# Ledger of designs, part 25: VH-VL binders against p39960r1967to2165

Target 1, 199 residues: p39960r1967to2165
Amino acid sequence: VPLEDVCERENTLIPTIVVKLLEEIELRGLDEVGLYRIPGSIGSINALKNAFDEEGATDNSFTLEDDRWFEVNAIAGCFKMYLRELPDSLFSHAMVNDFTDLAIKYKAHAMVNEEYKRMMNELLQKLPTCYYQTLKRIVFHLNKVHQHVVNNKMDASNLAIVFSMSFINQEDLANSMGSRLGAVQTILQDFIKNPNDYF
Key: E = the ipSAE of ESMFold2; O = the ipSAE of ESMFold2 at other seeds; V2 = 0.75 times the mean of E and O plus 0.25 times the DockQ between their complexes.

## First folded at step 11 (VH-VL)

Design U3 (framework fv_ontamalimab; at its last look DockQ between E and O 0.04; V2 from the best seeds 0.00; counts 0 for: pae E 15.1 > 2, placed apart)
Fold by ESMFold2, look of step 11:
Structure U3 (fold): chain C 199 residues (1-199), chain A 121 residues (1-121), chain B 112 residues (1-112)
Amino acid sequence: as target 1 above (199 residues)
Amino acid sequence: QVQLVQSGAEVKKPGASVKVSCKASGYSFTSYWINWVRQAPGQGLEWMGYIDPSDSYTNYAQKVQGRVTMTADTSTSTAYMDLRSLRSDDTAVYYCARLPYSDWYDEFDYWGQGTTVTVSS
Amino acid sequence: DIVMTQTPLSLSVTPGQPASISCKSSQSLLYSDGKTYLYWYLQKPGQPPQLLIYEVSNRFSGVPDRFSGSGSGTDFTLKISRVEAEDVGIYYCMQSDQLPLTFGQGTKVEIK
C-alpha cells in the first residue's frame, strides 16, 4: 500500500503502524545489544505483521502491550519489513536519484559540507508531507538508538548500513549499479548523526 | 561499449578561444562526471576540472579558473570545454575522461582519444 | 593540494626483469570511508592514459598479474614482476582523495 494512501486513509501525517512500532522500540528496546542487527524470530515477525493486517487495519486501538510481543527484536524486524515492503521508498521513486546523486558528489569530495546540507534541505522540502514527516520520525528514532551506543553497540554508521536496503525499494536498487546503495548509506549516516541540520 | 569521442585538432593564436567537444555513448551520460585533463608536450598530466552533466555543476582547477567554461548537452550526450584567452603554455593534448573518484565508480575508467590544441603566433 | 612524488623519474629495464616505482603523497590518502584513493596509470606511446591499479592494489580489468600495487598511508609502490616490450611508457600515480586531482610526475619505463 502506497504511503500517501495510508496517511490519507488514516488522516495522519505518519502511518500509525510506524508510530506504534517506533514508540515500543523507544520504550523498551534502546539498550538492546545489537538492536536492528540481531534478527528477531521470523515467526514472531510474521505474527506481528499479520496482527497489524487483521486487527489494526480498521481499528486505531491496536496495541503492542501483549505478551505475544515480548521480543523487541521482532518488533524491530517488523518495522524493517514494513519499510522494505512499501511500494515506494521514503525518498520516493520520483526523487531517489536526486538524493543519491547529491550524496555521490559529496562522497567524491566535489562539494563542501555546507553546500551539501543546503541542497539536501532543498530536496527534503520537495517531498510530499507524509514522506517528510515519516522520514523525520524515523531519523529521530535512529538518532535515539545511536545515542544509546554504549549499551546497544549500534552507532550511526551501523544503523545506516542496516537501513540502507529499507530506504530504497527493489525496483530502484535493480536499476542502479550499487552506487545508489552506498549513497543512501552516506545520507542516512549524516541524518542520524545530525538530525537537527535537516529536520 | 563505453566511448568518449572528442573533436579534432585545433590551431589557435594567443588570445583566441577554443571549444573541445566530448561525445559520450554506451552509458547513462548524466550518471557520471566528465573530467578534463591536459598534457603539455613532454609534460605530465594536469587536471583542469569536471562537470556533472545531471545539473551542470562544475569544479575548475585554480590555474584555469576564470578562463574555462565546461558545459554539457544531455540531449546529445556531449560535454564541452571552452578555454579562453589562450596562451602559449595552453598548448597541450586535452582529454575528457571518466576518472575514479570513489568506490561507486573506481573500477571503471574511460578516456577520450585526446584533442591537440596548439597555440602559436 | 596533495603533492604526488614519484621515484625514479626514469628507468631502463632488461626485458624479463622486474621494475619498481615508488609514489609518495604529501598527506594520507585514506578517506573517511576507510578506502585509500590511490591509482596507477600507464600511458603507452601515442595513447591516452589507461588505468592499471585502483585503490592501491586492485588490478583493473584485463591488466596482467605481473602488475601489482601495494602501500598505505602516504607510501605506495607499483611493481612489474617481468617487464615486457608492451609495458613501455610513462607510469603515473594519481590521487582522488581531494580536489584538485593530482598526478605524480611520471616514471618513464624503457627497455634496454
Scores: ipSAE 0.000, ipTM 0.449, lowest interface PAE 15.1, mean pLDDT 83
Fold by ESMFold2 at other seeds, look of step 11:
Structure U3 (fold): chain C 199 residues (1-199), chain A 121 residues (1-121), chain B 112 residues (1-112)
Amino acid sequence: as target 1 above (199 residues)
Amino acid sequence: QVQLVQSGAEVKKPGASVKVSCKASGYSFTSYWINWVRQAPGQGLEWMGYIDPSDSYTNYAQKVQGRVTMTADTSTSTAYMDLRSLRSDDTAVYYCARLPYSDWYDEFDYWGQGTTVTVSS
Amino acid sequence: DIVMTQTPLSLSVTPGQPASISCKSSQSLLYSDGKTYLYWYLQKPGQPPQLLIYEVSNRFSGVPDRFSGSGSGTDFTLKISRVEAEDVGIYYCMQSDQLPLTFGQGTKVEIK
């Protein structure tokens, strides 16, 4: 289901599933060693996804405060799966090359940092509101995970690697070269380290 | 052109401290980590840790944990490595480096020239 | 910690002959993003290390075609098809899949 359709149906700026998953990870998972890198059990991930599909879509009282959802890595896995299964990535199909072209030029030293930040902010402002707000929520979440790196061992660089493939549409990923994935990682690392420069 | 220029050679006695500087130029200093790697005479490369200049977050190798402090001064684009309670087996060439994690392209792996630290009584 | 084991530790090669260096990691270097974070460096005498091969098999800019990397999982190889005098030095493999970053012990390559 398209991100805009979910937000419209829920009358929200950010999909409820994203908010619930991230809140639970922020509540009890920030110090989990290898958070987002070590997988949760696939059975628990699938069970949680099915519960959201069946209960969360029609029951506004649905909560993750349930003994079924004890495994933080399964909650993290479900979140990653949600992002990978979106029909469009958070950079959007229409704009993903605009984002990555900027980062490629910056890494090639074809523009200075101040120009890169200005143009990146211009691109972010062109995203549909729900894309921007969902991306913002995720980036601040990942910044918080990064702040807990002493315990969880997941720094901004590690997180950028993990999430890079979730920010490119599957069709763009199939056509991507290594430089495009590297560009996404550069964008995400900068967002995670310096979220207030962009959001 | 990306360049990492380190401070000059040091001779120290056991128990002293050394502070090595690494001046970065040619890129956005806060966008990339600075790693420190050392090499004892006739031996291999040993990673000591990194600093993220954007927020001064550090990660230290266990062997030097408790004796090392890495800092960064964004106003001068300079990273520092302070190694305390020196022992004779800390004698090594110390490098600062921008190493390839997951976001490196060609032409982005950069090493300083190295700083020789000799610890002898 | 991921242990990187190189063999041989020393290699004397007749000029123009091939050389092969093995690097084995204590666990797979294949990351969840589909990339394998294995790198090869050459440290020429009196110089800092310089990157030769990134992500197993990709030659860094300016590296001659006589250098090639291969492997997967835990087993990796650097080959020099025809060793030249400028290839003298110590070769290191490195992984950046997990912290701490770890290097192999090094392989010293000399011309006979």
Scores: ipSAE 0.000, ipTM 0.445, lowest interface PAE 14.4, mean pLDDT 83
ESMFold2 (binder alone), look of step 11: mean pLDDT 91; pTM 0.921

Design U4 (framework fv_fasinumab; at its last look DockQ between E and O 0.02; V2 from the best seeds 0.00; counts 0 for: pae O 16.0 > 2, grease 19.9 > 18.9, placed apart)
Fold by ESMFold2 at other seeds, look of step 11:
Structure U4 (fold): chain C 199 residues (1-199), chain A 121 residues (1-121), chain B 107 residues (1-107)
Amino acid sequence: as target 1 above (199 residues)
Amino acid sequence: QVQLVQSGAEVKKPGASVKVSCKVSGYSFTSYWIHWVRQAPGKGLEWMGYIDPSDSYTNYAQKFQGRVTMTEDTSTDTAYMELTSLRSEDTAVYYCARLPYSDWYDEFDYWGQGTLVTVSS
Amino acid sequence: DIQMTQSPSSLSASAGDRVTITCRASQDISSYLAWYQQKPGKAPKRLIYAASTLQSGVPSRFSGSGSGTEFTLTISSLQPEDLASYYCQQYDNWPLTFGQGTKVEIK
């Protein structure tokens, strides 16, 4: 279901599933070696997703403090799966090419850093509020994961690679993940390293 | 083997114009900006501006506004810098350069060999 | 215009000496600073970018430090081939600007 519809139905700026998954990872998972790289069990991931679809969005007592959810990599896997299964990426279908075209020009050394940041901020301001706020929450979460790199071995570049697939249109993926995947990685790495420059 | 090859030295009178060429090879000419930097004898480096060969966009240092014109010819992969109304203070070595400014990867700066322009009455 | 001020303007040191050159920006440029080396009669060559990241192929005796407005280039053990002028250059905003240079001579 579209991100905007979820936020409207929940009357929230960020989907409840995102908030609960990220809070739990921040509570007990930031030092997990290979966080977001090492997969959790598929059965646990699917069970958690189903629990949120059926119970979590409508039940204030729903918690991830449950023997079914002991595996932090399953919680991380559920979050990654949620993002990949969104019908529209967090850059939105309408704007994803605007974001990637800007980054492609920056990677070719056609812009100085201040110009890139200014234009990127202009694009971010055009996103619908729930897209912007959800993206912001995720970027600050990944910055926290990055800050724990000594223990978890997941720096900003690793995280950018992992999450870039959630931002690629199906057409770009079918074309062998060309320069647009690299552009998304560049954008995400910069967001994760320098979140206060954008959010 | 990225190369930037500039035209030869020139001697000019005050009030004349000079046009320095910079032919590139070893990479896609339209993928990177060409900067122009000059150095007066015994002095430091002074940035003059750049041109984006993909769309001819230029950005000039304020000091040179109105006197400098940077152009390109994508059929010959050559950038040009023209400076008009020359004065003796314009005597310098003029460099073209491909300058990196991304923090994401290690990339070399590439410079032409320099073109001495002497302005003498 | 961001002004870049280097000190000293020149220095003379013996082979093996530790050499320090400083660069001051007229406003906060974060870490968007490069150091260039220019040998006599040659074009400049970038040694360091992002204030402290050593360019590939540059000897490890070169190092950079600083952020904001104050930056330092250090040569830990000066070698004869390090005879050159050294320039800091900011790339935080247009126009790109260089320091006035520091000429390093070997005694």
Scores: ipSAE 0.006, ipTM 0.501, lowest interface PAE 11.7, mean pLDDT 85
Fold by ESMFold2, look of step 11:
Structure U4 (fold): chain C 199 residues (1-199), chain A 121 residues (1-121), chain B 107 residues (1-107)
Amino acid sequence: as target 1 above (199 residues)
Amino acid sequence: QVQLVQSGAEVKKPGASVKVSCKVSGYSFTSYWIHWVRQAPGKGLEWMGYIDPSDSYTNYAQKFQGRVTMTEDTSTDTAYMELTSLRSEDTAVYYCARLPYSDWYDEFDYWGQGTLVTVSS
Amino acid sequence: DIQMTQSPSSLSASAGDRVTITCRASQDISSYLAWYQQKPGKAPKRLIYAASTLQSGVPSRFSGSGSGTEFTLTISSLQPEDLASYYCQQYDNWPLTFGQGTKVEIK
């Protein structure tokens, strides 16, 4: 389901599943070697997703403090799957090309860093509230993962690569994958390394 | 192979104008800005401005506002810098350059060979 | 405009010496600073960007450090081919500005 529909249905600014998955990873997963790169078991991922769909959608007290969810990589995998299954980008369907076009120009050495950051901040302020708040929550989460790179071996560059496919408009992926994928990686890497410059 | 080739040296009188060309090859001309940087004899580097060949947008250093015009011709992949009302202090080597300002990946800066413009009476 | 002040204006050192050139910005430019080398009669060439990232193909004896307003270019073991003028250049804000340059000579 679309992100805005989930937030409206739940009367939240950020989907409950996102908050719960990220909180659990922040609680016990930040030092997991290869976090977000090493896959969790597919069976555990699907079981967790089904539990959210059946239990978490109608019970706001649903928790991951259960021995079924011991595997951090399954929790991380469920989060990645959730993002990949959203119908459109966290940059919103209306604005994803505005974000990627800006980054393509910057990667082509078409603007000084201050101008790029100013224009990127302008785009962020135009996002609908649920997209902005969900994006902000994810970026600060990934910054925390990046800060633990000594133990988990996942720096901002690795994380940007892993998550880039979740931010690509499917139509643009089909038409110009290289430039749009690189643009998303550029945006995400900068957000993850410097979240306070943007949020 | 990226190359920026500039027009030859010029000698001008005060009050005249000069138009320096910069022909690019080896990359998509409209994908990168062209900067103009000058260097008076024995002096340091001074940024004059840039042009974005994709939409003709220009950004000039305030010192040159009103005297400089940067243009491009996408049919010949050539950038131009015209400086009017020349003064003796405009004597300099004028460079065109493709400068990388992104820190996302490692790319080279590319410079033209420079064009000496001498302004003397 | 952001003023870039280099020190020293010139220096002379022996081959093998460690050489340090400093650059001060008139305001915080984060790490958006490049170092350029210009040999006599040639166009400048970028050595370092993002204050400390070495351009591909630049010898490892060159290094950069600093953030904010204070920056340093270091040549750990000066070589004869390093005879050049060196410029810092900020790219944080318009207009782009260069330091006045440091001429490095070998004794």
Scores: ipSAE 0.006, ipTM 0.520, lowest interface PAE 11.4, mean pLDDT 86
ESMFold2 (binder alone), look of step 11: mean pLDDT 93; pTM 0.950
ESMFold2, look of step 13: ipSAE 0.000; ipTM 0.470
ESMFold2 (binder alone), look of step 13: mean pLDDT 93; pTM 0.948
ESMFold2 at other seeds, look of step 13: ipSAE 0.000; ipTM 0.474

Design U5 (framework fv_disitamab; at its last look DockQ between E and O 0.62; V2 from the best seeds 0.00; counts 0 for: pae O 6.1 > 2)
Fold by ESMFold2, look of step 11:
Structure U5 (fold): chain C 199 residues (1-199), chain A 121 residues (1-121), chain B 105 residues (1-105)
Amino acid sequence: as target 1 above (199 residues)
Amino acid sequence: EVQLVQSGAEVKKPGATVKISCKVSGYSFTSYWIHWVQQAPGKGLEWMGYIDPSDSYTNYNQKFKDKATITADKSTDTAYMELSSLRSEDTAVYFCARLPYSDWYDEFDYWGQGTLVTVSS
Amino acid sequence: DIQMTQSPSSVSASVGDRVTITCRASQDISSYLAWYQQKPGKAPKLLIYDASTLQSGVPSRFSGSGSGTDFTLTISSLQPEDFATYYCQQYDSYTFGGGTKVEIK
């Protein structure tokens, strides 16, 4: 389901599943070694997805404080799979090349850091509200994960690589010789390290 | 064009060490994880571990934790696997392989050609 | 760990035959399973990913089905180049099935 349709259906700015999954990870998972890098069991991930689809979107009492959801890596896996399954990236299909072209110019030293940040902020403000708010929530979450790197071994660079595949489609990956992927990684690493510069 | 090219076959005596290389080309080395797979003679495929080349973070199958050491050299776009204290049971073909994404729920889309390691006295 | 049980261990078949290979997971893996073909002295070749999606360049006589714990690879009309060993693999801990050798009858 498109992100806009979920947010419209729920009358929210951020999909409820995203908020609940990230809150639980922030509550008990920030010190998990290899968070987002070491998988949870697929069976537990699917059980969580099914439970959310059947009760979580409309049940105001639904929580992840159930014995079924003991694996923090399954909760993290469910979140990653949600992003992977979105039909459109959080940079949007319409704007992904604008984001990546800007980062490619910056990586090539064709622009100074202050201009890069200014233009990146302009692009962010053009995103649809649900894309922006969901992206903001995710970036601040990943900043918290980064801050716990001593225990979890996942710094901003690792997280940027892990999540970069959610922002580039297969056609752009095949045709760009990896330059678009590297651009996404640069953008995400900077967002994760410096979220207050952008959000 | 994505390629993974491994070092050539090796014959070793018991107790020796061997280091197998896997040089990649046609993609960004630091953006994809490299996995290693053992295939003993007449046997199936067995996953050994992986490396994230960007920071050399490794994860191992517990069976191989004390046998294998996986490393990466970003300057040459090459991953390595070192096997220590070789025994005859370590005789196998060893493959490197790449995921299409650095995502743990994916398949291996490109493989090296394999490196035969033979351990005999 | 998730165990993958692949059957049969071998099958003897003729060119033109329909061949069916099965793989069973010890727990629910949804559709997160790949099939590989391996010829002697060669690396495995990806045939099917996500249980049923053909990899680019793979002939349409190959198909995959299944979800949950039971998965099937089917070759609808066996060709001479299809005599090989086939492996399933689940994505969680990268466990492979034991393999199925498809031989000339």
Scores: ipSAE 0.163, ipTM 0.661, lowest interface PAE 5.9, mean pLDDT 86
Fold by ESMFold2 at other seeds, look of step 11:
Structure U5 (fold): chain C 199 residues (1-199), chain A 121 residues (1-121), chain B 105 residues (1-105)
Amino acid sequence: as target 1 above (199 residues)
Amino acid sequence: EVQLVQSGAEVKKPGATVKISCKVSGYSFTSYWIHWVQQAPGKGLEWMGYIDPSDSYTNYNQKFKDKATITADKSTDTAYMELSSLRSEDTAVYFCARLPYSDWYDEFDYWGQGTLVTVSS
Amino acid sequence: DIQMTQSPSSVSASVGDRVTITCRASQDISSYLAWYQQKPGKAPKLLIYDASTLQSGVPSRFSGSGSGTDFTLTISSLQPEDFATYYCQQYDSYTFGGGTKVEIK
């Protein structure tokens, strides 16, 4: 399901599943060693996703406060799976190349950092509201994970690598020979380290 | 084009050590895990372990924990597997294979050509 | 670790035959299973991922089906180049099935 359709259907700016998953990870998972690297079981991840689709559709009081969801890595895995299965990137299909082209120019030293940040902020302002708000929520979440690196061993560089595949589809990866993947990693690492510069 | 190129065949005596290389090209080395798979002569495939090249985090199949040491060198985009205290039972072809770092619930999409290690006296 | 039981261990078949290979997981693995083809002296080649999705460049005579614990690879009309050993693999703990050798008479 497209992100805009989910937000419209729920009458929200950020998909409910994203908010609930991230809140639970922030409550009890920020110090989990290898968060977002160590997998949860596929069965637990699918069960949680199905619970959102079935129980969340019929009961607004659905929560993650249930012994079925005790393992933080299953919650983290469900979030990663949700992002990977979105039909569109959080940079949007229409704008993903604009974001990555800007970062490629910056990596090639074709602009200075001040100009890069100005132009990146301009691109962010052009995103549809639900894309922007969802991206913002995720970036601040990953900044919190990064701040706990002493315990969880997942710094901004690791997190940028982990989440970069959620922003580029297989076709773009093959056509770009990896340059767009590296561009996404650069963007995300900077967002995660310096969220207040952008959001 | 994505390539994983392994070092050549080795003949070793029992008790020796061998270090197999897997050099990658055509993609970002730190964006994908490198796995190692053993295939004994006439036998099936058996997973040995992996490395995350971004920080050298490793995970091993318990069967191979005391046999194999997996490492990576980011400066040369090369993963290594060292096999110690070789026995004739370690005679096998060893493959490296790629798995996306963010997609550990996924398939091996690219494989090295394999390295035959023969242990005999 | 999830055990993968693959059967049969070998098949002798003629060109044009329909060949069916099964793989059973000890636990529910949803559709998170791949099929590989390996010819002698070569690395395995991915045929099918996510139980039923054909990898790019793989002939359409190959198909996969199943979910949960029981999975099937089918070659609808066996060709001479399909002489190989076929392996299933589950994604959770990276275990392979024991393999099925397909021999063409």
Scores: ipSAE 0.146, ipTM 0.664, lowest interface PAE 6.1, mean pLDDT 86
ESMFold2 (binder alone), look of step 11: mean pLDDT 90; pTM 0.921

Design U6 (framework fv_disitamab; at its last look DockQ between E and O 0.83; V2 from the best seeds 0.00; counts 0 for: pae O 6.2 > 2)
Fold by ESMFold2 at other seeds, look of step 11:
Structure U6 (fold): chain C 199 residues (1-199), chain A 121 residues (1-121), chain B 105 residues (1-105)
Amino acid sequence: as target 1 above (199 residues)
Amino acid sequence: EVQLVQSGAEVKKPGATVKISCKVSGYSFTSYWIHWVQQAPGKGLEWMGYIDPSDSYTNYNQKFKDKATITADKSTDTAYMELSSLRSEDTAVYFCARLPYSEWYDEFDYWGQGTLVTVSS
Amino acid sequence: DIQMTQSPSSVSASVGDRVTITCRASQGISSYLAWYQQKPGKAPKLLIYAASTLQSGVPSRFSGSGSGTDFTLTISSLQPEDFATYYCQQYDSYTFGGGTKVEIK
């Protein structure tokens, strides 16, 4: 389902599933060694997805404090899978090349950091509201994960690599040396390290 | 073009150590995990472990955790697997392989050509 | 651990035959399963991922189906280059099936 359709259907700025998953990870998962790198069991992930599809979309009492959901890596895996299954990236189909072209130019030393940040902020302001708010929520979440790196071993660089696959089109992913994958990683790493510069 | 090129065949005596290399090209080395797979003569495929080349984080199949040591060198885009205290049952072809997504539940889309290690008693 | 039971262990077939290979998972894995082809002395080659999606460059005579616990690889009209060993693999713990050797009759 497209992100805009979910937010319209729920009358929310951020998909409910994203908020519930991230809140639970922030509550009990930030110190999990290898968070987002050690997968939960696929059976647990599927059970959680099915519970959201059958209960979580329509029942405000749905909670992740159930004994079925004790495995934090399954909750993290469910979140990563949700992002992977979106038909569009959080940079949107319309704007993903604008974002990556800017980062490619910056990496090539064709602009200074202040100009890069200003232009990146201009691009972010052009995103549909639900894209922007969802991206913001995720970036601040990943910043919290980064802040716990001493225990969880996942710094901003690692997180940027892990999540970059969710922000690139399938065509660009097939380009194995594609500068756009590196550009997404650069954007995400900077967002995660310095969220207040952008959000 | 994505390539994983492994070092050549090795003949070793029992008790020796061997280090197999897997040099990648055609993609960003740090963006994908490198997995290692054993295939003993006439047998099927068995997963040994992986490395995340971005920070050398490793995870091993319990069967191989005391036999294999997986490392990576970002400066040369090369992963390595060292096998210690070799025995005749370690005679096998060893493959490196890549996932299309790092840390995600995915398939091995590109493989090295394999390295035959022969341990002669 | 999710165990993969692959059947049959071998099959003798002629060029032009339809060949069906099955894998059964010990618990549900949705569609998170891949199929590989391996010829003697060569590395495995990815044929199908996500249970039913053909990898780029794989001939359309290969198809995959199934979800949950039961999966099938089908080769319609077997060709000389298809005589090989085929493996399924589940994504969770990277466990391979035992393999199915497709031999010339």
Scores: ipSAE 0.119, ipTM 0.654, lowest interface PAE 6.2, mean pLDDT 85
Fold by ESMFold2, look of step 11:
Structure U6 (fold): chain C 199 residues (1-199), chain A 121 residues (1-121), chain B 105 residues (1-105)
Amino acid sequence: as target 1 above (199 residues)
Amino acid sequence: EVQLVQSGAEVKKPGATVKISCKVSGYSFTSYWIHWVQQAPGKGLEWMGYIDPSDSYTNYNQKFKDKATITADKSTDTAYMELSSLRSEDTAVYFCARLPYSEWYDEFDYWGQGTLVTVSS
Amino acid sequence: DIQMTQSPSSVSASVGDRVTITCRASQGISSYLAWYQQKPGKAPKLLIYAASTLQSGVPSRFSGSGSGTDFTLTISSLQPEDFATYYCQQYDSYTFGGGTKVEIK
C-alpha cells in the first residue's frame, strides 16, 4: 500500500510498523556488527510480519518486548523489506525528480553547498506531511546507526547505498548506471551525516 | 546491459593458490554486493560468501572461511576470489553473482559465466 | 541454516511430457524461493522468483507454486530446450536444493 494511505488508515504521521521497528533497533541493535548487512532468519521475519498484521492492527499496546523477537537482524530485515515493498519513492512520486535533479546539479558543481542546502530544505517543506515525517524518522534513525559505526561497521556511505533503492522510481532503478541512483546516494549520505541541517 | 565477466579456466597443482576475477559492467559496482558460488563436478550449487565493494566488507559461509578470500578493486570495477592451499576437492566451477538490490532476501539476477579451477597432481 | 530437499534427483522424460519438481524447506520460508535452470557448461538462469513469479522472457509453460515449506516447479509440456538441471534456492541463507536433472527418455 502507498505510504499516505497507511498514515490515513492509522491516523498517524508515520506508519506504526516503522516507529516500532526503528525504536527496537535503536534500543538494542545499534552495536550489532553488520546491521542492515547481515540477514536475519526468514522464519523470524515472517513471524514478525504476521504479528504486526494480526496483533499490531488490533492491539494498540503491541510491543517487540516478546521473546519471539530476540533477533535484531530479523527486526532490521523486516524494516528493510517493508521499505522495499512500498509502491513508490520515499521522496513521493510527485517530487522524486525534483530532489534528484537538485542533487545532480550539485554533484556537477553547478551550485555551492549553501545554495544546495537552502534549496533542499525548500523541497523538504513541500513534501506531504506523512512523507516528511517518515523520512525524518528514518534519517535520524540512520544517523544513530552511523554514530555507532566503530561497533556495527555501517557508516553513512554504506547506509546510503543500502537504502537508496527506496528513493528511486522503478524506471530509474532498472537503469543501474542512471544518474538518479547516484544522486539519491549523495542526498541520503548528506542527510545521514548532517540531519540537523535538513530536519 | 548488466554483465559479470570472469577470468578463464585454471589448472593448478595441490598446494597452489588461484585468484579468479569478476569484472562488472552496466551498473554501479559499489551499489550492489557480489556473491560467489561453488559447483563441484556433478554436484549442486553452494554459496561461498559476498563482498560489499564500497568498503570491502565481507561475509563468508563458515565452510569456506579458511579457503577463500574475497576482495574488490573499485578502480577497475572488479571483484576477486582467491583460493589458497588448493586440494583436489577444490576442483569446481566458481561463479560470481549479483542480487537485484543490496539486500538479503532476494534472488541472483545476474551471474558470471563461471571459472573452472582444476586441481591435479 | 534452512535445508532444501529437492526431488526427484533426476527425471527421464519425453518431449511433450508434464514434469513436476518439488522442493521442501526444513522450516517455513513463506514465498522466498527462486527456481533456476542450468544447462551444461552454462551459468544458472533465473526462471521464477518469489515462488510463483515468472522472470521476464521465461516461457509460460514454466510455473511455480507453493508457500511455507513445500514448493513445486512445473513444466506443462516439455520442449527440447528444457532438458537441463533445475535448482531451487531459498533466500534466507542462499541454500540451494540438490538439483533435478531432466533427461531425454
Scores: ipSAE 0.152, ipTM 0.661, lowest interface PAE 6.1, mean pLDDT 85
ESMFold2 (binder alone), look of step 11: mean pLDDT 91; pTM 0.932

